# Ledger of designs, part 5: VH-VL binders against DNA-directed RNA polymerase V subunit 5C (NRPE5C)

Target 1, 233 residues: DNA-directed RNA polymerase V subunit 5C (NRPE5C), of Arabidopsis thaliana (Mouse-ear cress) (q9m1h8)
Amino acid sequence: MEETMAEEGCCENVESTFDDGTNCISKTEDTGGIESKRFYLARTTAFEMLRDRGYEVNEAELSLTLSEFRSVFGEKPELERLRICVPLRSDPKKKILVVFMGTEPITVKSVRALHIQISNNVGLHAMILVLQSKMNHFAQKALTTFPFTVETFPIEDLLVNITKHIQQPKIEILNKEEKEQLLRKHALEDKQLPYLQEKDSFVRYYGLKKKQVVKITYSKEPVGDFVTYRCII

## First folded at step 1 (VH-VL)

Design f3 (framework fv_fiztasovimab)
Fold by ESMFold2-Fast, scan of step 1:
Structure f3 (fold): chain C 233 residues (1-233), chain A 121 residues (1-121), chain B 110 residues (1-110)
Amino acid sequence: as target 1 above (233 residues)
Amino acid sequence: QVQLQQWGAGLLKPSETLSLTCAVYGGSFSGYYWGWIRQPPGKGLEWIGEIYHSGSTNSNPSLKSRVTMSVDTSKNQFSLKVSSVTAADTAVYFCARDLYDFWSGYYMDVWGKGTTVTVSS
Amino acid sequence: QSVLTQPPSASGTPGQRVSISCSGSSSNIGSNYVYWYQQLPGTAPKLLIFSNNQRPSGVPDRFSGSKSGTSASLAISGLRSEDEADYYCAAWDDSLSGPVFGTGTKVTVL
């Protein structure tokens, strides 16, 4: 438990963990609630994800410490207060909303309640639901009633920012003309275009969709900058 | 040119813990993953895991329960520990610089010379 | 962990062309770049080919790589005695979330 884990952490210097189902403890004693730490980690990752997708994110939110988070939201944060609503940098009229859902099962009634709650939110372009429970088939289908794309993430998927563990490339989605030209070039050179699964964590992190072709530019020593292409399947 | 110097125990008894260290010279330690690969006598290469300069690790699922990796950024060093060794852990162990991202895949561009580890039965 | 299949051996005489195949699946070669490593007797592996067909500085142009579907190939043109070595293909495997190596091919120069 928390008490036992905190005492054990004080005895030895151990590597930091994200409380992702391991029995290991943090290098620094975590004396606060597990619930507030989970929301802190998930919300921080969500802000980083939105920044990487081109949304305008306040630097203060990206640099918030766990202790500062707890002083603002408490040990048992109110879900509505955790919500994130930020505009696209390229078009401030387009906003994305991140909603943290509770532990109760998500039903069609839950989706209807969400429709009512956001009815006065002008400029919503997309929405992300952070889930702590399973969504039944009818609730999943009800998400299609929103006039924009709604993505879902189990909260567990946001406890660690996967991009912090690897080199981040520049990602560009090809338009129709660019995609067509690339496919023609590959056919002429007898080349196979590599694939990425839509369920893959990076595809989900960047919000990429099936059938999109992405141009990925990255810099690697000793080879320098180079380009690759992937088709989402 | 980046160079990797490695050292550690060469002869172990079953149930002991293998401990190896790799030091980085001639290049930046920060911003890279640093990895371990092993090669049993007469067999091919097996990836053990990698560690980022911040201490974040990624390990081979088949070895994950026995593998611990660490970094010492003040010395530009990284280390591998493998617990509860058996004769199956007899191999040459290599450290390497890992170049990886999800989109481009994974490869190792600089390798240490290897450390021979023998576990007696 | 090795899931990429290579022939165990290949041989040729000086000046000949040798080709080494590497077979994988959609989760590794089919979706990701292929890399090739050369291991001279008693030495550490050395990166020979990256990103399917690119050569690091210092690797002779007689070494070339290719990839088609779930398979890759390494070609050595103008085979020389110093090419006698073990060759390994490698690729990231999406299902394992880690790199996988080929079974290795011993190239003998007769």
Scores: ipSAE 0.000, ipTM 0.400, lowest interface PAE 18.4, mean pLDDT 80

Design f4 (framework fv_fiztasovimab)
Fold by ESMFold2-Fast, scan of step 1:
Structure f4 (fold): chain C 233 residues (1-233), chain A 119 residues (1-119), chain B 110 residues (1-110)
Amino acid sequence: as target 1 above (233 residues)
Amino acid sequence: QVQLQQWGAGLLKPSETLSLTCAVYGGSFSGYYWGWIRQPPGKGLEWIGEISHSGSTNSNPSLKSRVTMSVDTSKNQFSLKVSSVTAADTAVYFCAREGYSYGYYMDVWGKGTTVTVSS
Amino acid sequence: QSVLTQPPSASGTPGQRVSISCSGSSSNIGSNYVYWYQQLPGTAPKLLIFRNDQRPSGVPDRFSGSKSGTSASLAISGLRSEDEADYYCATWDDSLSGYVFGTGTKVTVL
């Protein structure tokens, strides 16, 4: 299936075609301004998400304007240049990589290419793929061949930061002792711990995993703190 | 362990075209940008431009009209051409691999090729 | 052309601390990560610092980087004779849509 594609070298052919005398026509028909804005919004949200997950993010990236983004990356950004690789604040040896995927269907060949591309990246402990196309079942299964967790987000999910327009709660993942104490208290009081589903947008934003219990604190003075707990299922 | 080997014409006359090639050994060619930097005698570093594995280019605005870059993925090579050279193009030219990280940096460099433009 | 300004030279004696400044604008250092390169005489540059303050494998911890606003700094503590080299800061410039280097600083060990 991918044999025919490999024989052609399709990406170079596409770029060469766009460089010809049709350039003036493409200026009137081109949605490049929409494309660069979409990448700008998604990349900004990705940086905010990584900051909120405890990664070391440059403040300059968080304050980057659309005009500045377009000056750096152009109207049709190169996907590889959009990549984000940042270290965890608590352990700088551990890094996360965010990869922006193109509009073509993601196949096992695409996943194999990613394995090759990241083979030189020391300290990588997690990866996020930003998707603009459907990933078939075999490609999804191939993501499990990475030695770390690989998350996927449709680019549409990153065009708006869902946390910006709600009260910003304090999120704390409970340790084993804290979790056991809370569960014992709930059992003694004949209570069930409320749940958050793994596919919930909040859970996905913070990269929370099944069986974790999180303490969510909403603070408003002088009203006081409101505390709630959720178990990820 | 990734190594860059570069070669090309060292002596040119004004108006000729400079042509340099860089070959990648010991690592993946895909997934990186590949760049060119030059250094005139006794002066600082100047970025010329970059090219992706797929052949997409970006170059220094002051050089853009004279610079052409290309890739040969079958040989893991990338090349630089600078047209209409003058004495101001006399420099040591370096090829480099751009790291794949947030931001922009060159983590592997070729040894450099001395280019002299003389009358 | 270079858009990042560095002092042309810096000097120290063995064991001292030397600092090299790099000044830019909001479109380059103010908006992007800063990188530092060391160039020993007659050799290609070597990446010394990436992402403002991170060291590649093999770079000793006596080299450190920092960034504040539109300026960056490289500090070399415990200066050694082997540190005598040219040092360049570098970053992406949003207005040029390209990579820019500093004017360079020649460090002499007295």
Scores: ipSAE 0.000, ipTM 0.407, lowest interface PAE 16.4, mean pLDDT 79

Design f5 (framework fv_fiztasovimab)
Fold by ESMFold2-Fast, scan of step 1:
Structure f5 (fold): chain C 233 residues (1-233), chain A 120 residues (1-120), chain B 110 residues (1-110)
Amino acid sequence: as target 1 above (233 residues)
Amino acid sequence: QVQLQQWGAGLLKPSETLSLTCAVYGGSFSDYYWGWIRQPPGKGLEWIGEITHSGSTNSNPSLKSRVTMSVDTSKNQFSLKVSSVTAADTAVYFCARGDYGDYLYYMDVWGKGTTVTVSS
Amino acid sequence: QSVLTQPPSASGTPGQRVSISCSGSSSNIGYNYVYWYQQLPGTAPKLLIFSNNQRPSGVPDRFSGSKSGTSASLAISGLRSEDEADYYCAAWDDSLSGPVFGTGTKVTVL
């Protein structure tokens, strides 16, 4: 037939009920305990990520145990209660909001609902959506209607912190003058600046943008500090 | 300054397929969605559907079974086909640029319209 | 198919204020932003108001929009002869996952 799939606009998950256990007649165990653990892990990683990006995060949130999380949010957490809104340490007038999305396909309607929900939240300068479903092209395009950058993370990407148990590097974005000076130095030495891909997990974790140049400082005992530079491509 | 130029068959017999094309001049093609709206004589506006540069579509459920949209990125053109037409498909058909803008969904640039008449 | 209801006509004399109502339901106007289009005879519609009450560049401040509950209104102050046109409201409809338009109002300048 000549019909198009309008729900997702992309034909993704055509008949997929694969892992949701909603086949009516299925003899599937209750997955509420697994659901609360997934949200706990993703939310904890989100807080760690925001702390590492320079946001003011309550230490109580970083130290919350799974048992404590379940006593506060239950086995099937209410998505709106999971939201995170924290200020930037260097400028408390600027806030970031983390929104946990449901398992339903994300459409333009979903994005419009977010516009309405945040319309009175003054000081928002960034937003992160934690996804449990794919976004169609129209929904992705609709994210550009926000007056700030909106990042998306599949929830699976937040179940493990990529910086966990590794000594965290200090990351600094070079300004225009610093970037030009570094590029001139490399050109004079007949060297090219090393790259990090835009889809790289560290690039996404720190919210780095294409064409930025970052200074990465590693502390490694007993040797001391190592400095490296990367251009995001 | 962006302009939409549209053309296609103006006179059809019942059961034929309506075919319209819209060409985009003077602006970016890949940064917008491109849509079709129709207006029967003396009646209001009805949204038909929209397509992106990449070919992703979204269409009015009431017309979905008869509507096919396509893009030709080499010419910055998009097209509409409506199969099995009847007298109810008689209308002026407009192509339009859809931009979510600063605050969600609206159409800001329109073609001049193509009059389509379905009669025996 | 139009879902939003408007009066079929409205009229005024030059300099007067004319208001056009637009009535919908929760699934369209109730939960979503309202847009207004002006259509001069024989021409394509032109965006007049977006996001309930915002004007595109080039639209004079004589045109204003408002929304309350499941209804919206367009006001034209200082009515001019060149404002004689058909006016359509529009909103996203959650059941269609697409825009729906009003029945249209013909504004006559007496």
Scores: ipSAE 0.000, ipTM 0.415, lowest interface PAE 16.7, mean pLDDT 79

Design f6 (framework fv_fiztasovimab)
Fold by ESMFold2-Fast, scan of step 1:
Structure f6 (fold): chain C 233 residues (1-233), chain A 122 residues (1-122), chain B 110 residues (1-110)
Amino acid sequence: as target 1 above (233 residues)
Amino acid sequence: QVQLQQWGAGLLKPSETLSLTCAVYGGSFSGYYWGWIRQPPGKGLEWIGEIDHSGSTNSNPSLKSRVTMSVDTSKNQFSLKVSSVTAADTAVYFCARVSYYDSSGYEYMDVWGKGTTVTVSS
Amino acid sequence: QSVLTQPPSASGTPGQRVSISCSGSSSNIGSNYVYWYQQLPGTAPKLLIFRNNQRPSGVPDRFSGSKSGTSASLAISGLRSEDEADYYCAAWDDSLSGHVFGTGTKVTVL
């Protein structure tokens, strides 16, 4: 009778993440209180994620409290007001847009409306949709009509920032030259690069793509830095 | 209570175009997809395609080149055409309501028409 | 075409429990909800189970569904003669961007 779910992995290593997530949401609270808190958590995590991806985010948005959020957006926030549009730090003419979707089914009509809404937004180079419902196959295909990459995140994936809630290593993407140098060194030492899967939560958080190589730095107080490398597959 | 009534040509010759219509009674036409499923004699179910009230369609890739669907919102009707029929298109054709994204799941067929037998003969 | 595999037949005597398996892949059952349809002889299919294990109103609790990994099963407890029918599993397939049905199982009450 119990529903069985397929997950990323079955292991005890996510204990601290589970503890943190459990403390945030209660189904016994009123609908308005739950709704505004959910949007507050997801939007805060989105800003943190964008900062970590190299976008210029306002420090005030990162430090916003729940009470301040409710003062600005109310108990029932308007979805269009929650949107985030920030420039890339290294190239301010390139911007990313985060769109919060409602609980209604997302259809081709929804995607077409979004095309119209963003037609005046010059310099968009990426978009993220935060989902509260599933997209039909048509709406998924319609995302390919945008001239840039569109990522989707279930809102549940943004209620907790995974980089804050377990001991996380520092992750850096290697450029083409760094990647080629590393591969030559590994070939000389008769070593293989270990892999990270595209579906891994860190891969999704940083928006990493297949064939990129990342440098992972672990910091331990008595030992210092320990560096490893991974290829995304 | 939603009911689907379907009708269309039952006997066809090879190369002709199959045309079927389904009418929706007792419920809203918008907010759903409206689909077609077929069942050849003694065989299983095959999904053909679906259309919403705005005319947006999705169809089985194996049939896409021969399938045309349309909607008439003033009559709460939707229609299926299959061109260039062969004996392989002989089947019972069902129309159905396709529900999705509610608390009960994603993309399931909860209301079915009674079926129309289509025979392609020489 | 069907891409979900079911046994062609299953049988039991009145009062027994019968189970019907449905095997798919990561692109269909592994990633999406499973649905079950009952087709009585000469009739249209009827939704029997949705969202892996939920029953529509009017479906007796002796019908139950489950899902594990890329497989699903339908269980019929207290089998009755009126349960003689063809049973089809179904799921959305991400690779095909469409609905896929199982090969179907004919349940016979002996």
Scores: ipSAE 0.000, ipTM 0.402, lowest interface PAE 18.4, mean pLDDT 79

Design f7 (framework fv_fiztasovimab)
Fold by ESMFold2-Fast, scan of step 1:
Structure f7 (fold): chain C 233 residues (1-233), chain A 119 residues (1-119), chain B 110 residues (1-110)
Amino acid sequence: as target 1 above (233 residues)
Amino acid sequence: QVQLQQWGAGLLKPSETLSLTCAVYGGSFSDYYWGWIRQPPGKGLEWIGEIYHSGSTNSNPSLKSRVTMSVDTSKNQFSLKVSSVTAADTAVYFCARGWFGELDYMDVWGKGTTVTVSS
Amino acid sequence: QSVLTQPPSASGTPGQRVSISCSGSSSNIGSNTVYWYQQLPGTAPKLLIFSNNQRPSGVPDRFSGSKSGTSASLAISGLRSEDEADYYCAAWDDSLSGYVFGTGTKVTVL
């Protein structure tokens, strides 16, 4: 029939199991330790993403240990306390809000409640929802009623920072004039801009949108700077 | 009750921009999505996109690069622009009201505007 | 382009029952509600069925809808000459983040 989480036998899991030297030991989700660890990892990755997108983040948040996180938020963190609201470094009047959603299905009523909750937050220019459940199509459509971009990330996508193991390039979104100039230059040279797909993990991490053209600068000594351009499709 | 009145250019040359407007009378503007659907001669219906009063849009991925929608909340109007038209854009264009919420469907339609693209 | 498949035509005599199928996928009909529209010659489409099987005010009860898995069906009982029209199914598609229409079915009353 159905159902797909069965651990085999108590005798195989009674502390006699060996750690094979990997971090692949999982624990039952009904313990507070698993819940707080997942929120800790997702929140840390979210702060790293926001820093990399040009937001002002507190260094203390980036260096927070799991035990310190549990000291502040407890074994079962309250979702509203996990929220992140930080200003853009280049324009402190523009803020982004990260909202951690619960395990209940997300409906239009959930989105309506969010509208009410953020009405006091002056200067919001973007929002990210961290999801632990499915969002039905009515709720997805209702996200378009916000006056700014709302992104969604399954919490699983934030448990590991995909950029930690590569040299981080400098990423700049071209303005209208810069984009037009680049496209004119490529047309004159009879060339097409390379593409990055909207679903790409890199594109999602930096919050890039369809039709944007990004300038990516790689800096590596002694080689120097290399510039490439990508259009998001 | 609520009525949609639509208008715009009927005859276009290839490469021009199609521009259509729809006005809402007798009902609330802010609680609904406002959409565009087209129908080429002798063919079926194709969804173009929709817009909310905030200016937020959803559009057909196959048309997204050429389509721009806008709202004028002071006049309760919404508009469609399709750039770089070709003969394939020849169709009757309808505006329609879509519900916001758990019941989501298009229930009120404009009468249609015939658009012909020919040189 | 339409991604929901309908038969191109259906026909019957007055008083008969006609059924129109609509086939989709898990990303549209399989996950979302189905709508049906009636288009009389030279007119705009009219909403006939919403939420798989509900009728708006003014639509006679001889029109009924159903949904099973990734398919939907519209039934017209007691067929009348005024039912001669094109019929379209429609649904939201999660993968496209947009509405998709069926290919359409021309109903002819003999």
Scores: ipSAE 0.022, ipTM 0.531, lowest interface PAE 7.0, mean pLDDT 82

Design f8 (framework fv_fiztasovimab)
Fold by ESMFold2-Fast, scan of step 1:
Structure f8 (fold): chain C 233 residues (1-233), chain A 120 residues (1-120), chain B 110 residues (1-110)
Amino acid sequence: as target 1 above (233 residues)
Amino acid sequence: QVQLQQWGAGLLKPSETLSLTCAVYGGSFSGYYWGWIRQPPGKGLEWIGEINHGGSTNSNPSLKSRVTMSVDTSKNQFSLKVSSVTAADTAVYFCARTEYDILTGYMDVWGKGTTVTVSS
Amino acid sequence: QSVLTQPPSASGTPGQRVSISCSGSSSNIGSNYVYWYQQLPGTAPKLLIFDNNQRPSGVPDRFSGSKSGTSASLAISGLRSEDEADYYCASWDDSLSGWVFGTGTKVTVL
């Protein structure tokens, strides 16, 4: 009743503009369009993430439009066709595989099927599973049976690139010798390395692991480079 | 308190399809797996399979080709179909809730059972 | 092909201790937790023991579980007439990716 009173009172100011914007969803029923857009956004973010981690990513994949994506994969993309497999720029023998999982919960049988599917993929050194559903504890345990690190991301975490709105830092993981040298230097100066938590979105984006020490370099046009070090806990 | 009420086929002829339904009362349907276990007369328990609210299934490999499970989340019900039945499918069929945690899974709530007899 | 193996029966008098064995393989008991279910005459099974040796709320402490290698055991101390039931062990089988049950043990209270 208050809403009808307010509506009836809106007659004194007629400074209105006309919005000529048009949306397919608002004008036409879009069957499966939301699904394809969701996969498009997640896959684009995945490519950006892999590029930022030092993998060789085709520029055409990074510049792909939603329209072009739909022309290739359709309104209801086949999950296996969405997979990404790219080599590490510094060592082309090492590849990462990104697998898009369906909406059904992931079980030990799902993980076992994945083992069979990737058995012929030579050079895999890491894998990422993009999840649309809950993974039971037996399935989580089964991920440890892979001979390399398997990361998981809810698809919601890949719908926007967290680094897109900030200056892209240079990330370098210190090797054993570099790490020991830095720790010795800090001990002599009575200093402790600052920390980044393993669950942090930045840490997850770059695929950093507990106990690693990373060198982060920020570049600024007038100020120059700013270097910092972090230990992942 | 969570209760499972089950119903369905009682007497079947060989080659027919067994159909059973289980309804969940007094608790959440989501967050669990909902399963079926059978017990032939005078014999032990045999796990048939499980399904969750999203329709994801795990099933006994020896029965997989004949077993179909489904959920109706609007009614908090789940169902079992077993095709091409034989006398070997004669059993009491139980529905159950499976709760999964870190490294464990256990069937903590059971229906009362439905007797299914397959005879010519 | 193979299920968990239990003795077909066990018996005792009131107050006595009875033990029920359950034998499996590396793909089930050897790699996963063991569970025990009690089935009173004419009723559905009830969870009695989970995670090898844990009791759900409402299960008396005279029921205890243990596991060693590919075998498990259920012990019932202070046996009572109401314990007369069928007892089943269960475990997850990695090779089948599914649950397997024991052959069952009928406990008779004399």
Scores: ipSAE 0.000, ipTM 0.400, lowest interface PAE 17.7, mean pLDDT 80

Design f9 (framework fv_fiztasovimab)
Fold by ESMFold2-Fast, scan of step 1:
Structure f9 (fold): chain C 233 residues (1-233), chain A 119 residues (1-119), chain B 110 residues (1-110)
Amino acid sequence: as target 1 above (233 residues)
Amino acid sequence: QVQLQQWGAGLLKPSETLSLTCAVYGGSFSGYFWGWIRQPPGKGLEWIGEIDHSGSTNSNPSLKSRVTMSVDTSKNQFSLKVSSVTAADTAVYFCARGYSGYEDAFDIWGKGTTVTVSS
Amino acid sequence: QSVLTQPPSASGTPGQRVSISCSGSSSNIGSNYVYWYQQLPGTAPKLLIFRNNQRPSGVPDRFSGSKSGTSASLAISGLRSEDEADYYCAAWDDSLYGYVFGTGTKVTVL
């Protein structure tokens, strides 16, 4: 059983079939190399995501062009140089680290090495791993040994910002008291709270967790604001 | 063929510091973990710790307060120091390469250095 | 200290099959890969099995590994005199944050 369990997901690892848009390239389109463009797109999206989650991000990072990126990092960027470490605006002592992983298998030893690498990073509160290879289930479990939440994103998920073409709503996570009050109100009115799945792209982008209730405020001109609530399941 | 050559002080008195060095020949130092394992006479294996080319270390919690590891990438060498030794530190000490291609297995070992702690 | 339990000895005659058990917990074998090392008298250990059941180049197919729950097993089929050695299982332990080795099994060929 353990052989089948250990290979479950490993033997069925998804091969990257993602097309970075080079199949129909024009003569004026500067790709210069698929690898550097992928890192550029993923890193830009990561900064945008962190900004939207309330982290302090330098505008210079958000406005960096592909040509400028290649001037700084080259055509084959060194993974350690791509790392992002930024503080929360509301609490500068709390930082998040984004680590870009290589194409080598991610094993329990890879996770252990990461523990060693971050041991001197004071104030680290969360971490994101950008993956170019599939993690086996033992490596995934090993992520729970960190004293904070570790999220993973396949690099393909960061090549496009899913919120870019939509006016971003205001997102607020309800505290325990607010959540209980809202649920009590709905129970009295014989209603159920609408839900969003944990795997949902919106949920993953904002780093929302199961059992959280979020208040979403849309500003629609000229009509004005409207509010909706969702429970993450 | 990659080989590990190890050396260091063989005879120590209680309270002294154990110092061992391992040199890597015939292969790359970067991209691997370099570990230490010991074996007391007639006993089993005990993992001491490991270090990578950047100097990042992880060690056995039971030994962490006494263990220091270091690397010299210019010489492809890594070293182990164990402070405040006692008779319990008498063992054969092995250096080994941790290889990610074998899912964290130690695939190449040094021949061992005998360390005896006695007065 | 090792936290993986092995029988202290195992024996067989040439050509027989010998199995060595290795018992751990959810924090080591239950969550992580199992490795097996062979130590011939007076030598350094050699990697015999990695990733529960894989063999490095040069290891005969007579050696096989398996893992079920929090336990693992090494099987030696067609036992030969040169297989007389000490065998150690090993795994990463999430609680101890380090590698743990088994207590070791001395295999004797009668």
Scores: ipSAE 0.007, ipTM 0.441, lowest interface PAE 12.3, mean pLDDT 80

